# Designs tried in a protein design chat: VHH binders against Transcription initiation factor IIB (tfb). Part 18

Target 1, 335 residues: Transcription initiation factor IIB (tfb), of Methanocaldococcus jannaschii (q58192)
Amino acid sequence: SVDYNEPIIIKENGEIKVVKIGELIDKIIENSENIRREGILEIAKCKGIEVIAFNSNYKFKFMPVSEVSRHPVSEMFEIVVEGNKKVRVTRSHSVFTIRDNEVVPIRVDELKVGDILVLAKELPNIEEDIEIDKKFSKILGYIIAEGYYDDKKIVLSYDYNEKEFINETIDYFKSLNSDITIYSKDLNIQIEVKNKKIINLLKKLRVKNKRIPSIIFKSPYEIKKSFIDGIFNGKDAKVFVSKELAEDVIFLLLQIKENATINKKSINDIEVYEVRRITNIYTNRKLEKLINSDFIFLKIKEINKVEPTSGYAYDLTVPNAENFVAGFGGFVLHN
Below, E stands for the ipSAE of ESMFold2; O stands for the ipSAE of ESMFold2 at other seeds; V2 stands for 0.75 times the mean of E and O plus 0.25 times the DockQ between their complexes.

## First folded at step 4 (VHH)

Design PA13 (framework vhh_7pa5_2; at its last look DockQ between E and O 0.01; V2 from the best seeds 0.00; counts 0 for: pae E 19.6 > 2, grease 25.7 > 24.2, placed apart)
Fold by ESMFold2-Fast, scan of step 4:
Structure PA13 (fold): chain B 335 residues (1-335), chain A 122 residues (1-122)
Amino acid sequence: as target 1 above (335 residues)
Amino acid sequence: QVQLVESGGGMVQPGGSLRLSCAASGFTFSSYGMSWVRRAPGKGPEWVSTISGSGYSTSYADSVKGRFTISRDNAKNTLYLQMNSLKPEDTALYYCARERYYSSGWYGMDVWGQGTQVTVSS
């Protein structure tokens, strides 16, 4: 079972989003008319929700969840692997490792520092035909990362050394007949855009949540890539104040066959998350099935005993797969 | 084709005055808003002042309000900056710029001139 705060990417009613597993499961159980109890377990049927799981060829796809469960817990373990990806799990839960060139489950209480774990190298890239173009997608990413909007205007802030992106942004909004005002002071540039149609679109996408909209998770590769370029502001690394947005970004990177390292930092007594993009991920394995898999194999750096976020640990059942992807960085977990 | 030529800079004592001029050619001067933008040693560009194409609307950076006056002569295709009560922190290369977008800052302007040096010392 996993901790309340573990991020999981789901598909529900055609929408793709990253949620906290505990929030998802608590809602299902509390809204269920038929809760089955097995000892300390509370179990509820689940319909209409898909999670990512791997098949016998070590390829990921969305698969339906049949049941969700929770149980009281007093003990939790945080597993940190190379690149500082992490997941919080119970002692009896199984993750995946390599044994005799096969991907096999191993219990958390059997793990030691230095063991190799299976994580997602790439996730299914759902590509629907959408009405968002590459230029808007990039700007949307920047709005979510660095901007804000209200009923009257969109505000974007830049350093003067981002000259090309500033001009690209201005030209884009000008092409849409927007009213644009530029404020510059020393090395800082602020662009204020007035365009009612775009502001209404941002409202429909719920951009004030500062999360990646579902439409982006379902967009073509080029749209996703442009969005990510906007988030990263033309750089390979980005500091996030929001852990949830950083988690969204990691899952989106995996959909476009990119990966990342995560560094938790403290800036002015505020905890922040630096995500650094990695392209050209190489699987250091000789067996073709493992080389062609959607997996990356990372060494455990730390195993720490931590307090559970809620009074419960959470699990879900994916029939015929017996696994799912969750955690900060996309861990493969047994169920 | 478009050309902006600044002049009038020099060395002055604190409390002194200078009048900068910018001669414009190659475009219809009265159709464009114009700005003065300065760059001090070791600092980025700082917007100083803007004037509308008609000359009836002006705006100033807080650091120069009450001391500097922007004006223009559309018949002579010339932009001016009257600088009074100069301070050491006014030391900078001063650029004449044509408005690209509505702006109360330097980035909304096309900077075409070489600039004119203003040094306030002692």
Scores: ipSAE 0.000, ipTM 0.412, lowest interface PAE 10.8, mean pLDDT 86
Fold by ESMFold2 at other seeds, look of step 5:
Parts: C-alpha cells; sequence; structure tokens
Structure PA13 (fold): chain B 335 residues (1-335), chain A 122 residues (1-122)
C-alpha cells in the first residue's frame, strides 16, 4: 500500500490529471453506497477511473480500476532511487525488480540499497484532436511556469537575448488581433498582451492553479513537446516551488518519451524541486523483451522509515494487470 | 565531437590509493549521468559506479562499496573516482562512460573513453 500524498496519473470522465492517491481513494470510499470491510481494510467498488499499468508485453496502458482500498498504518518506507525519484510504501507492499531477466515482484522489507527497481521509462501518449496549436501551447507552458495574468492583460517577461521566442510571442498574439505593448528595461523585455478571448481561455483552463491542464495530457506529441519547451524556456532544467507542478511535469515528460532527474533543494527555507530533462533514455538490459519494454531499471540509493501522511495506506485493484504506476518519478507498484 | 578522456591510472601497492579523472567535452556534462566501468585481464566488463548529472545520486558495485567514491565537478566538466584500500583484484583498465539516466549496465552507455590502466601489485 501507498502513502496519501503519492501522485498518480488517472483518466476519469475523459479527463487526464495527476492526483494524490489518498485524496482520490478517500473521496471514493466516503461517497460509496457500499463499503466492504475485510479485517482492517475498507474497500469500495470503483467505476470510471483508469490508471497506468503494464501488460504482458511490458508496455504501459491506461487500464480500469475495479476497487480501491485503505487501511490504518503506523509506518511507511520511502524508497529513493537514482535520479532522486521516490515513493512511500508499506513494508509489506511489493514493488518490481528483475531476476534472471524476468520482471518480478519483491516486498519492500526485502529490499536493500543497491537493489534494482523497475520504473516507467515512458507512459502512454494519448492523442486527441485539440483546437490549440504549437505556438499557443508553448506560450501556455511559459505562462504556467513564469507568467502572470489578470482580467485585463497577460504579462510575459523575457531576457533581452531571447529574440526568437520574443518574436514568436509577438507574431502569435498579433495574428490574434491582440493589443501588444512592449517594455524594455536593462536586459529585460516585458510583453503585455490584451486579449479577452485568451484571458477567458486561461481562466477556463484554471491556469492560476499552476497545474498542467487535462487538454495538454490528451494532446498530440508535438503539442505536448511545445508545451514542455515553454515550461523550460529552452533550458534543460527548471526549478519549481510547487511539488504538484513538478510531479505533473514528470508525468508529461514520460508521455513524450523523455525523463528527468529531481533535485530537492532549500532556498531561503523554501523547499523547491529542480527538474532536469533527459532526452536519450535506454534500458540497461540486453534481453529483447526488456529492451523493447516501457521500463527503466534504477538502483536504490536510500530506504528510509517515515511517518504516514494520513495514518492510512492506500491501494487499488487493476484486474488482469495487478500493478499500477504511481510516485514521484513513476514507480511500478504491485497490487 | 563528444569526448571523454581518462587519466590518473598507474601502478600502486596493495592498500594504496589512486584518484582517476575523466575530462568531458562536446556536450552539456551536467545533463548526463556518468559511470566508471572496468575490464580486468581476461574478464568481461564490470560496472563500478554511477553518479547522476546533478551529483546527488551515487551507486556502487558491491565489490568496491566503502572503498571507492565517485564524484563530479560540473563546473570543470570532470568526473572523478577516488579509489582507496586497493586490492590486486582491482587491477583493470578503467573507463568512464556517459550514461543515459537510470543506467547501470552496458546497454545504457553511449560514449566511452579509451581507458586508464590501474595495476595493483606487490
Amino acid sequence: as target 1 above (335 residues)
Amino acid sequence: QVQLVESGGGMVQPGGSLRLSCAASGFTFSSYGMSWVRRAPGKGPEWVSTISGSGYSTSYADSVKGRFTISRDNAKNTLYLQMNSLKPEDTALYYCARERYYSSGWYGMDVWGQGTQVTVSS
């Protein structure tokens, strides 16, 4: 079982989003017409929710959840692997390792530092037709990461030397009949854009929440890629104050066949998360099934006993798969 | 050109120490995990140690754990391996390799140096 705060990417009523597994499961259980109790477990039927799980070909797909559960717990273990990807799980929970070129479950209490775990190398790229283009998606990423807007205007700030991106922004908003004002001070350029249609779209997408909108998780590869490029502003690393936005970004990177390292820091007593993109990922195994898999194999660097967030541990049932992807960095968990 | 050049090898008596260096050029060094791999005479390659791009994540083969320390200086584009308490079985040609993130094996390394020889002998 998994800790309350662990992120999980889900599909619910056509919407793709990253949620905290504990919030999801608590809501389902507390709103359920029938709760089954088996010892310390509270179990509820679940409809209309899909999670990511691997199949017999070692490929990830969205798969339906049939049941969710929670139980009281007094301790958790935080597993940290290469790249500082991490997940909090119970001692009796199973994760996946590799033995004799087979992917097999292993209990958390049997793990040691240096052991190999199975994580996600890539996630399913769901592609639906959407009405936003590459240029807007890039600007949207920049707005979510760095931007500001109110009822009247959008404000974007650039270094003076970012001429190509500045010109792309101006050209895009000009093509939408926007009122554009450009301010220059020292080595900074501010672009102020007045366009009520775009501002209303940003409100509809809940951009002030600083989370990746569902329409991006469902977009074509090139739209996702442009959005990510906007988040990172052409750089290979980005510092996030919001852990939730960093988690969103990790899952989106996996959808476009990229990955990342995570570096937790403290700046002026504020915890921040540096996410660094990695674009050339290969499995570290030679067996053809593993080479062609959606898996990456990472060494455990730390196993730490920690307190549960809510006093409960959480789990879900994926029929026929008996696994799901969750955690900061995309761990594969057995159920 | 992407290039890795190892240095610091030599002959050392058992129990001695050596520090290997690997100079990187032609790529954004901090974006890549780096590994040391060694090849003893008549044996296949053996993974020794890996460090993440940021330097915060390290891992070691059981045979060197507690004796070897991997580190990197991203400002100097240089990877290091501090080798202490050396044993005759550490005798090998040591390679640095640019590792794709999350790789600890042969398959996950795309750029290699030419190696530096370490010989531990009485």
Scores: ipSAE 0.000, ipTM 0.115, lowest interface PAE 17.7, mean pLDDT 84
Fold by ESMFold2, look of step 5:
Structure PA13 (fold): chain B 335 residues (1-335), chain A 122 residues (1-122)
Amino acid sequence: as target 1 above (335 residues)
Amino acid sequence: QVQLVESGGGMVQPGGSLRLSCAASGFTFSSYGMSWVRRAPGKGPEWVSTISGSGYSTSYADSVKGRFTISRDNAKNTLYLQMNSLKPEDTALYYCARERYYSSGWYGMDVWGQGTQVTVSS
């Protein structure tokens, strides 16, 4: 089973989003009419939710969840792999490794530092026709990462050396007949934009949540790429205060066949997450099926005992696949 | 027929020792991780300790670390819990449980014993 806060990308009622597995499962169980109990295990049937799981060809697909469950725990283990990707699971939970050139499950309590784990190299890229162009998607990424808005205005902050982005922002909002005010002080530029139509669109997309909107997860590759470029402001690394936004960004990067390393830092006593885009792979297996797979193979750096977030551990059942993708970085977990 | 039978419980004074045993039958014992779980009166279950099928990996709850030792003898199909420096707070019904090979915590425990009572009192 997995910790409450572990991110999982789901499809629910046509929407694609990243949620905390514990929040999702708690809600399903608490709203269920008929809960099956097996000792301390609470189990509920699940309809209308898909998660990402691999098939016999080692390809990831959205697949239906049939049941969800939770149970009390007092112990969790945090597995850290190359690139500092992390997941918190129970000691008896199974993850996947390579043995005799096949992908096989292995319990956490059988793992050692240096062992190879299977993670997601890429995720399914569902593309729908959307009414958002590349320019808006890039600005949207920047607003989510650095911006603020209220009922009257949008405020964007830039370093003075970001001239290309500053000009691009000004040109974009001018093309929309917006009221623009520019403030400067020392090395900072602030752009204040008044545009009722855009503010209403940001409200519809729930941009104040500082999460990647579902429409982006369902967008064409070029829109996803432009949005990511906005998040990163044209750079290869970005520091996030929100762990949830960093997790969203990791899943979106996997949809466009990119990867990242994660570095947890403390800046002025504030915990932050540095995400750095990369295209590296780490594998020592060359079986043809594995070469064509959606998997990346990463070595374990650390296995640490940690406290559960909620006092519960969570799991879900994907019939016939018996696996799902979750965790900070896209771990493949057995169920 | 899969079965787990605990023994070795009883009454002991604080600071004393007790050794619990769990006899397993009806399955390939060495293929399965095993756990000890305890339940104090009026409380929910509390995980105590786990050992991998091979016996090389062990884990303990903080409340018992350094005092309890889990072990197994795969030739005799028996799980053990050596309990030293016992405290009144250790008073509980102690269960052994089999974990599914590909399991996660409580969700993966599919066979339980009937429990053996441990009472720590003056």
Scores: ipSAE 0.000, ipTM 0.181, lowest interface PAE 19.6, mean pLDDT 84
ESMFold2 (binder alone), look of step 5: mean pLDDT 87; pTM 0.873

Design PA14 (from P10 with G53W Y56G S59Y; framework vhh_7pa5_2; at its last look DockQ between E and O 0.72; V2 from the best seeds 0.00; counts 0 for: pae O 5.6 > 2)
Fold by ESMFold2, look of step 7:
Structure PA14 (fold): chain B 335 residues (1-335), chain A 121 residues (1-121)
Amino acid sequence: as target 1 above (335 residues)
Amino acid sequence: QVQLVESGGGMVQPGGSLRLSCAASGFTFSSYGMSWVRRAPGKGPEWVSTISWSGGSTYYADSVKGRFTISRDNAKNTLYLQMNSLKPEDTALYYCARSRYSSGWYGMDVWGQGTQVTVSS
């Protein structure tokens, strides 16, 4: 079973989003007409939700969830692998490793530092007919990462030396006949934009929650790529104060077949997350059967005993796969 | 060398007021936007307010708009947050931060140590 705060990418009612597994499951159980009990385990039927799971060809797909469950727990284990990807699970929960050229489950209490785990190398790139262009998607990424808007205006701030990005922003909003006001002081530029149509679109996309909108997770590769460029401001690394936004970004990177390392830092008792894009990960662990898989193989760096977030541990049933992807970095978990 | 130091926190009753200060040193204060961010027990950081380098533009989170006022004195290298009509939900450790950006936590590169605000009966 898995800790409350572990991120999981789901498809629900046509929307793709990253949620906390505990929040999702608690809501399903508490709203269920019929709860089945097996000892301390609470189980509810689940309809209309898909998670990412691998099939017999070692390819990730969205697959339906039939049941959700939770049970009280007093301890969890945080597993940290190469790249500082991490997940919190119970001692008896199984993750996946490689043995005899096959992907097999292994219990958390049988793991040791140096063992190899199976994680996601890439995730399904679901592309739907989405009416959104590359230029808007780049600006949207910047607004989500560092911007502001209200009922009247959008405000974007830049270092003076970011001339190309500044010009791209100005040219884009000029092409939309926007009212643009530019303020400058020393090394800082602030661009204030008035455009009711764009502001209304930002409201419909719920941009104030500072999360990746579902339409981005469902967009063509070039739109996803442009959005990511906006988030990272053209750089290879970005520091996030929001863990949830960093988790969203990791899942989106996997959809465009990119990977990242995560570096957690404490700055004056505030935890921040540096996500650094990696152009390619090649491991010595080449296995011919798995060359065409969606898997990456990473060594365990740490196994730490931790306390559960909510006092409960959570699980999903995926009948045709008996696995699902969750955790900060895309762990494959057995169910 | 670059430093931000918050002060003015304390314990107050609901409906009360506090004024936070943030003293800046080691950099040209008037060249930067400044922000207040808070962290409530058991929660992550929440952006509260941002002020432009001149003080000409101010921005607020919906949760504090109309109750909090950000200001700055560039001659004294000091950022302020006037907090009125305080609620128990405002209980948090309040940080000042140096920001190049009008809002959000992602463009902040220097942080203070924080000052505790507790609102309880």
Scores: ipSAE 0.213, ipTM 0.673, lowest interface PAE 5.3, mean pLDDT 86
Fold by ESMFold2 at other seeds, look of step 7:
Structure PA14 (fold): chain B 335 residues (1-335), chain A 121 residues (1-121)
Amino acid sequence: as target 1 above (335 residues)
Amino acid sequence: QVQLVESGGGMVQPGGSLRLSCAASGFTFSSYGMSWVRRAPGKGPEWVSTISWSGGSTYYADSVKGRFTISRDNAKNTLYLQMNSLKPEDTALYYCARSRYSSGWYGMDVWGQGTQVTVSS
């Protein structure tokens, strides 16, 4: 079973989003008329939700969830692997490792530092025909990461040295006949844009939530890539104060076949997350049978006993697959 | 020594008001945007409000818009947050932060120690 706060990417009613597994399951159980109990375990049937699971060809796909469950717990274990990817699970929960060139489950209480775990190398890239262009998607990424808007205007702020991005922003909004005002002081540039059509689109996409909109998770590769470039402002690393946005970004990077390392820092008790894009972490993929799989194999760096977030641990059932992807970095979890 | 020091927190009942202050020292205060960020127990940091270097532009999270007012006095190197119509969900540790930009999360490079605001009956 898995801790309340662990991120999981889901598809529900055609929308793709990253949610906290505990929040999802608690809501399903609270709204269910027919709760089944097996000892301390509360179980509810689930319809209309898909999660990412691997099939017999070692490929990840969205697959339906048949049941969700929760049970009280007093302890959790945080497993940290290479790249500082992490997940909190119960001692009796199974994750996946490699034995005799096969992917097999292993219980958390049997794990040791240095053991190899199976994680996601890439996630399914579902592409729908959407009506946003590459230039807007880049600006959208920047707005979500850094920007502001209200009923009247969009505000984007830049360092003077970001000349190319500044020019791209101005050119894009000029092409839409927008009212653009530029303010500068010292080395800071502020661009204010008045455009009611774009502001209404930002509201429809719920951009003030500062999360990656579902339309981006379902977009063509080039749109996803452009959005990510906007988030990172053309750099290879970005510091996020929002853990949830950092988690969204990690899952989106996996959809475009990129990966990242995570560096948690604490500043006056504020935790921030540096996500650094990387180009080559697949040094463990030389196993011949598994080379075409969607897996990477990472060593455990730490196993730490931690307190459960909610007093409960959570699980879900994926028929035929008996696995799902969750956690900060894309862990493969049994059942 | 670059420093931000918050004050003015405390306990207040729902519907009440508080005014937070942030004293800045060790840098040219009037050259930077300033922000308030809060952290509720068990939750991640939430951006609250930002003010431009001159005070001419202010920005608010939807959760506080209409209830909170950010301001600054560049002559006194002080940032303020007036909080009205307080709700239990406003309970948090409130930080002031120096920003390289006038809005958003990016570029907050100096943080205070925070001041506790507790809203309960």
Scores: ipSAE 0.174, ipTM 0.655, lowest interface PAE 5.6, mean pLDDT 86
Fold by ESMFold2-Fast, scan of step 4:
Structure PA14 (fold): chain B 335 residues (1-335), chain A 121 residues (1-121)
Amino acid sequence: as target 1 above (335 residues)
Amino acid sequence: QVQLVESGGGMVQPGGSLRLSCAASGFTFSSYGMSWVRRAPGKGPEWVSTISWSGGSTYYADSVKGRFTISRDNAKNTLYLQMNSLKPEDTALYYCARSRYSSGWYGMDVWGQGTQVTVSS
């Protein structure tokens, strides 16, 4: 079972989004007409929700969830692997490791620092016939990571040395007959854009929540890549974002066969996350070549006992796979 | 040394007003956007408002629009938050933060200690 705050990417009613597993399951259980109890375990039927799981060929795909469950817990363990990807799980839950060149489950209470865990290297890249401009996608990413908008204008700020991205942004909005005002002082360029059609689109996509919109998770590779470039301020290798946006970004990167490291920072009790793009150099390439899969193999750096967020631990049943992907960085977990 | 020091918090009745101040030192205040972020008891941090380096653009969370006004005095290196029509749900510790490229709380790199605002009858 996993902690309330563990991120999971789901597909529901044609929408793809990253949610907290505990929030998802609590809502299903609380809205269920019939809750089945097995001792302290509360179980509810689940319909219309798909999660990512691997099949017998070690390839990931969306698969239906048949049941969700929760049970009270007093302890949780946070497993941190290379790249600072992490997941909080109960003692008796199983993750996946390698033994005798086979991918096998292992209980959390049997793990030790230095053990190899299985995580997602590549997630299903859903590509629907959605018309979205590549340039808009990049600008949308920048707005979500760094920009602001209200009913009257969009504001984007740049360093003077980002001339190419500044010009790209100006040219794009001029091509849409937008009212553009540019302010320049010292090392900063500020662009204010007035365009009711674009602002209404941002509202429709719910951009103010600073999360990746479903349409991006379902877009073609080039649109996803442009969006990610926007999140990373055009050409930057790293970005500082909220925990929830960092989780979204990791899942999106995995859909386009990219990866990142995570570094948590706390500034006066406020947490921010540094997400840094990488080329997967830290993975165990010998195991990757031996096992032709969508998996990456990372060593455990830390195992820490932590407090449960909600007082419950959560699980999903995926009947055709008996596994699912969740956690900050895409851990493969056993049902 | 870069520092931000908040002041102006206190206790007020619902419907009342308070003005928060943030004194900045150790950096060129007029070159940075500034933000207010709050943390209510038992909740995570919530972005409240951002003002551009020039003061020409201001942004607000939907929960405070029409009630709060962010402003700055670059000559005094001071940021302000005028809070009107205060509600019990505005009760929180309010932080002043330096923003990079008007990036709001996600790109903030310098924070103050915070000032407590309690709205209670």
Scores: ipSAE 0.000, ipTM 0.441, lowest interface PAE 13.0, mean pLDDT 84
ESMFold2, look of step 5: ipSAE 0.012; ipTM 0.551
ESMFold2 (binder alone), look of step 5: mean pLDDT 88; pTM 0.891
ESMFold2 at other seeds, look of step 5: ipSAE 0.158; ipTM 0.623
ESMFold2 (binder alone), look of step 7: mean pLDDT 88; pTM 0.893

Design PA15 (from P10 with V5Q M11L R39Q P45L W47V T50D S59T L93V W111R Q113P; framework vhh_5c3l_4)
Fold by ESMFold2-Fast, scan of step 4:
Structure PA15 (fold): chain B 335 residues (1-335), chain A 121 residues (1-121)
Amino acid sequence: as target 1 above (335 residues)
Amino acid sequence: QVQLQESGGGLVQPGGSLRLSCAASGFTFSSYGMSWVRQAPGKGLEVVSDISGSGYSTTYADSVKGRFTISRDNAKNTLYLQMNSLKPEDTAVYYCARSRYSSGWYGMDVRGPGTQVTVSS
């Protein structure tokens, strides 16, 4: 079982989004009229929700969840692997490791620093033909990472030396007959855009919550790639974002066969995450060549005892797969 | 073929003791966590104890903590449950189970046929 705050990418009612597993399961249980109790477990049937799991060929796909459960817990363990990807799990939960060049489950209480764990290298790239172009997608990414909007305007801030991206932004909004005001002070450029149609679209996409919209997770590769370029300010290798946006970004990167490292930082007592795109995966290349899969193999750096977020541990059942992907960085977990 | 076979059950008086054994075959025993699971008449399955493949980590249900001790002998492919200070509430069929590596309490991918434990005067 995993902690309340562990991120999981789901498909529900045609939407794809990253949610906290505990928030998802608590809502299902609290709204269920038929809760089954087995010892300390509360179990509820789940309908209409899919999660990512691997099949017998070690390839990921969305698979339906048949039931969810929770049980009281007093301790958790946080496993941190290379790249600072992490997941919080109970002692009795199983993850996947390598033994004799085969992917096998292993209990958390059997793990030691230095052991190899299985994480997602790539996730299913759902591609629906949608009415969103590459230029808008890139600008949308930047709005989510760095921008602000209200009922009257969109505000975007740039360093003076980002002239290429500034001009790209201006040209895009001018092509949409927007009112644009540009402010320059010292080394900063601020662009204010007034366009009610675009602002209403941002509201429909729920962009103000600073999360990746479902439409992007379902978009063609080129749209996803352009969106990511916007998140990373057009050319940067790293960005500083909230934990929830960092989680979204990792899952989106995995859909386009990219990866990143994570580094937690504190700025004015506010927790932020540095997400850094990696050009060379530091995985165990020998194992990756031996096992033809959607997996990456990373070494455990730390195992820490931590307090449960909600007092409960959470689980879900994927019939016929007995696994799912969750956690900050896309861990493969056995269920 | 993976097989688990329990033994050691029987009738015992309240306050008495029993030692259950489970002989495992058909797999690399030391590579798997193992559990003792019980089912009382008219009740669901309850995991009473589990143990890691190395024997390093053990857990116990609150109902048996301090009274039961799980152990294993990997050289003999055998799992044990020492049951002390038995209570009528411990009456159940006890199953040896190989962990199916699921989180939560009852992760069984293989279990034995069970052995009956009856605590009664």
Scores: ipSAE 0.000, ipTM 0.105, lowest interface PAE 22.9, mean pLDDT 83

Design PA16 (from P10 with V5Q M11L R39Q P45L W47V T50A S59Y L93V W111R Q113P; framework vhh_5c3l_4)
Fold by ESMFold2-Fast, scan of step 4:
Structure PA16 (fold): chain B 335 residues (1-335), chain A 121 residues (1-121)
Amino acid sequence: as target 1 above (335 residues)
Amino acid sequence: QVQLQESGGGLVQPGGSLRLSCAASGFTFSSYGMSWVRQAPGKGLEVVSAISGSGYSTYYADSVKGRFTISRDNAKNTLYLQMNSLKPEDTAVYYCARSRYSSGWYGMDVRGPGTQVTVSS
């Protein structure tokens, strides 16, 4: 079982989004008319939700969840692997490792620093025909990562070393007949854009929550790629974002066969996550039969006992796979 | 405590060269964009050059393009500005400045005390 705050990418009612597993499961249990109890477990049937799991060919796909469960817990373990990807799990939960050149489940309480865990290298790239072009997608990424908008304007800030992106942004909004005001303040260029049509689109996409919209997770590869370029544009392949946006970004990167390292930072007394983009996945551990798998193999750096976020630990059942992907960085977990 | 300290300024004749250095301390240098900003007598601040944290992206004001080169040594926490073919118009106090990468407003948050560059025959 996993902690309340573990991120999981789900498909529900045609939408793809990253949610906290505990929030998802608590809502299902609270809304269920028939909760089954097995010892300390509270179990509810689940319908209409898909999660990512691997099949017998070691390829990921969305698969339906049949049941969700929770149980009281007093201790939790945080497993940190290379790239500082991490997941919080109970001692009795199984993850996947490599033993005798085979991918096998292993209990958390049997793990040691230096053991190898299986994580997602790439996730299913769902591609639907959408009405968002590459230029808007890139600017949308930048708005989500570093911009601001309200009912009157969009505000984007740049330093002078971002000359190319400044011009690209200005040209784009001018092409839409936007009212643009440019301010220079010390080392910064601030661009204020007034365009009610674009602002209404940002509202419809719920961009003010600073999360990746579902439409982007379902977009063509080029739109996803452009969006990610916007998240990272004008920087040294790093971005400082909230934990939730960092989680979204990792799952989106995995859909386009990219990855990132994660570092928790404190900037002006605010907890942020530094996400450093990797276009070439790092892995030193390959098996011949896994060469075409969707897996990467990362070494455990730390195992720490931590406090559970809620009074419960959470699990879900994928009947055709017996596994699912969750956690900050896309861990493969046994169900 | 974040600190930036410039050095290398001085008096030089037109057509001459100077190399400015900026020693940075108190933060992870490679995680921040850096810039050189100048203030000529009786004028406002002008950004003459900027460089990304990795060093792969650079900016130059039109007034210095082709004459100045910005670079950084992340192992030594040092920013440089190589100034060639100096003109009297380049006379100014030159400041080293840090720009932060953040999920909010991107901006300059720290500037050094400055180093005087005088171009005069």
Scores: ipSAE 0.000, ipTM 0.138, lowest interface PAE 17.0, mean pLDDT 83

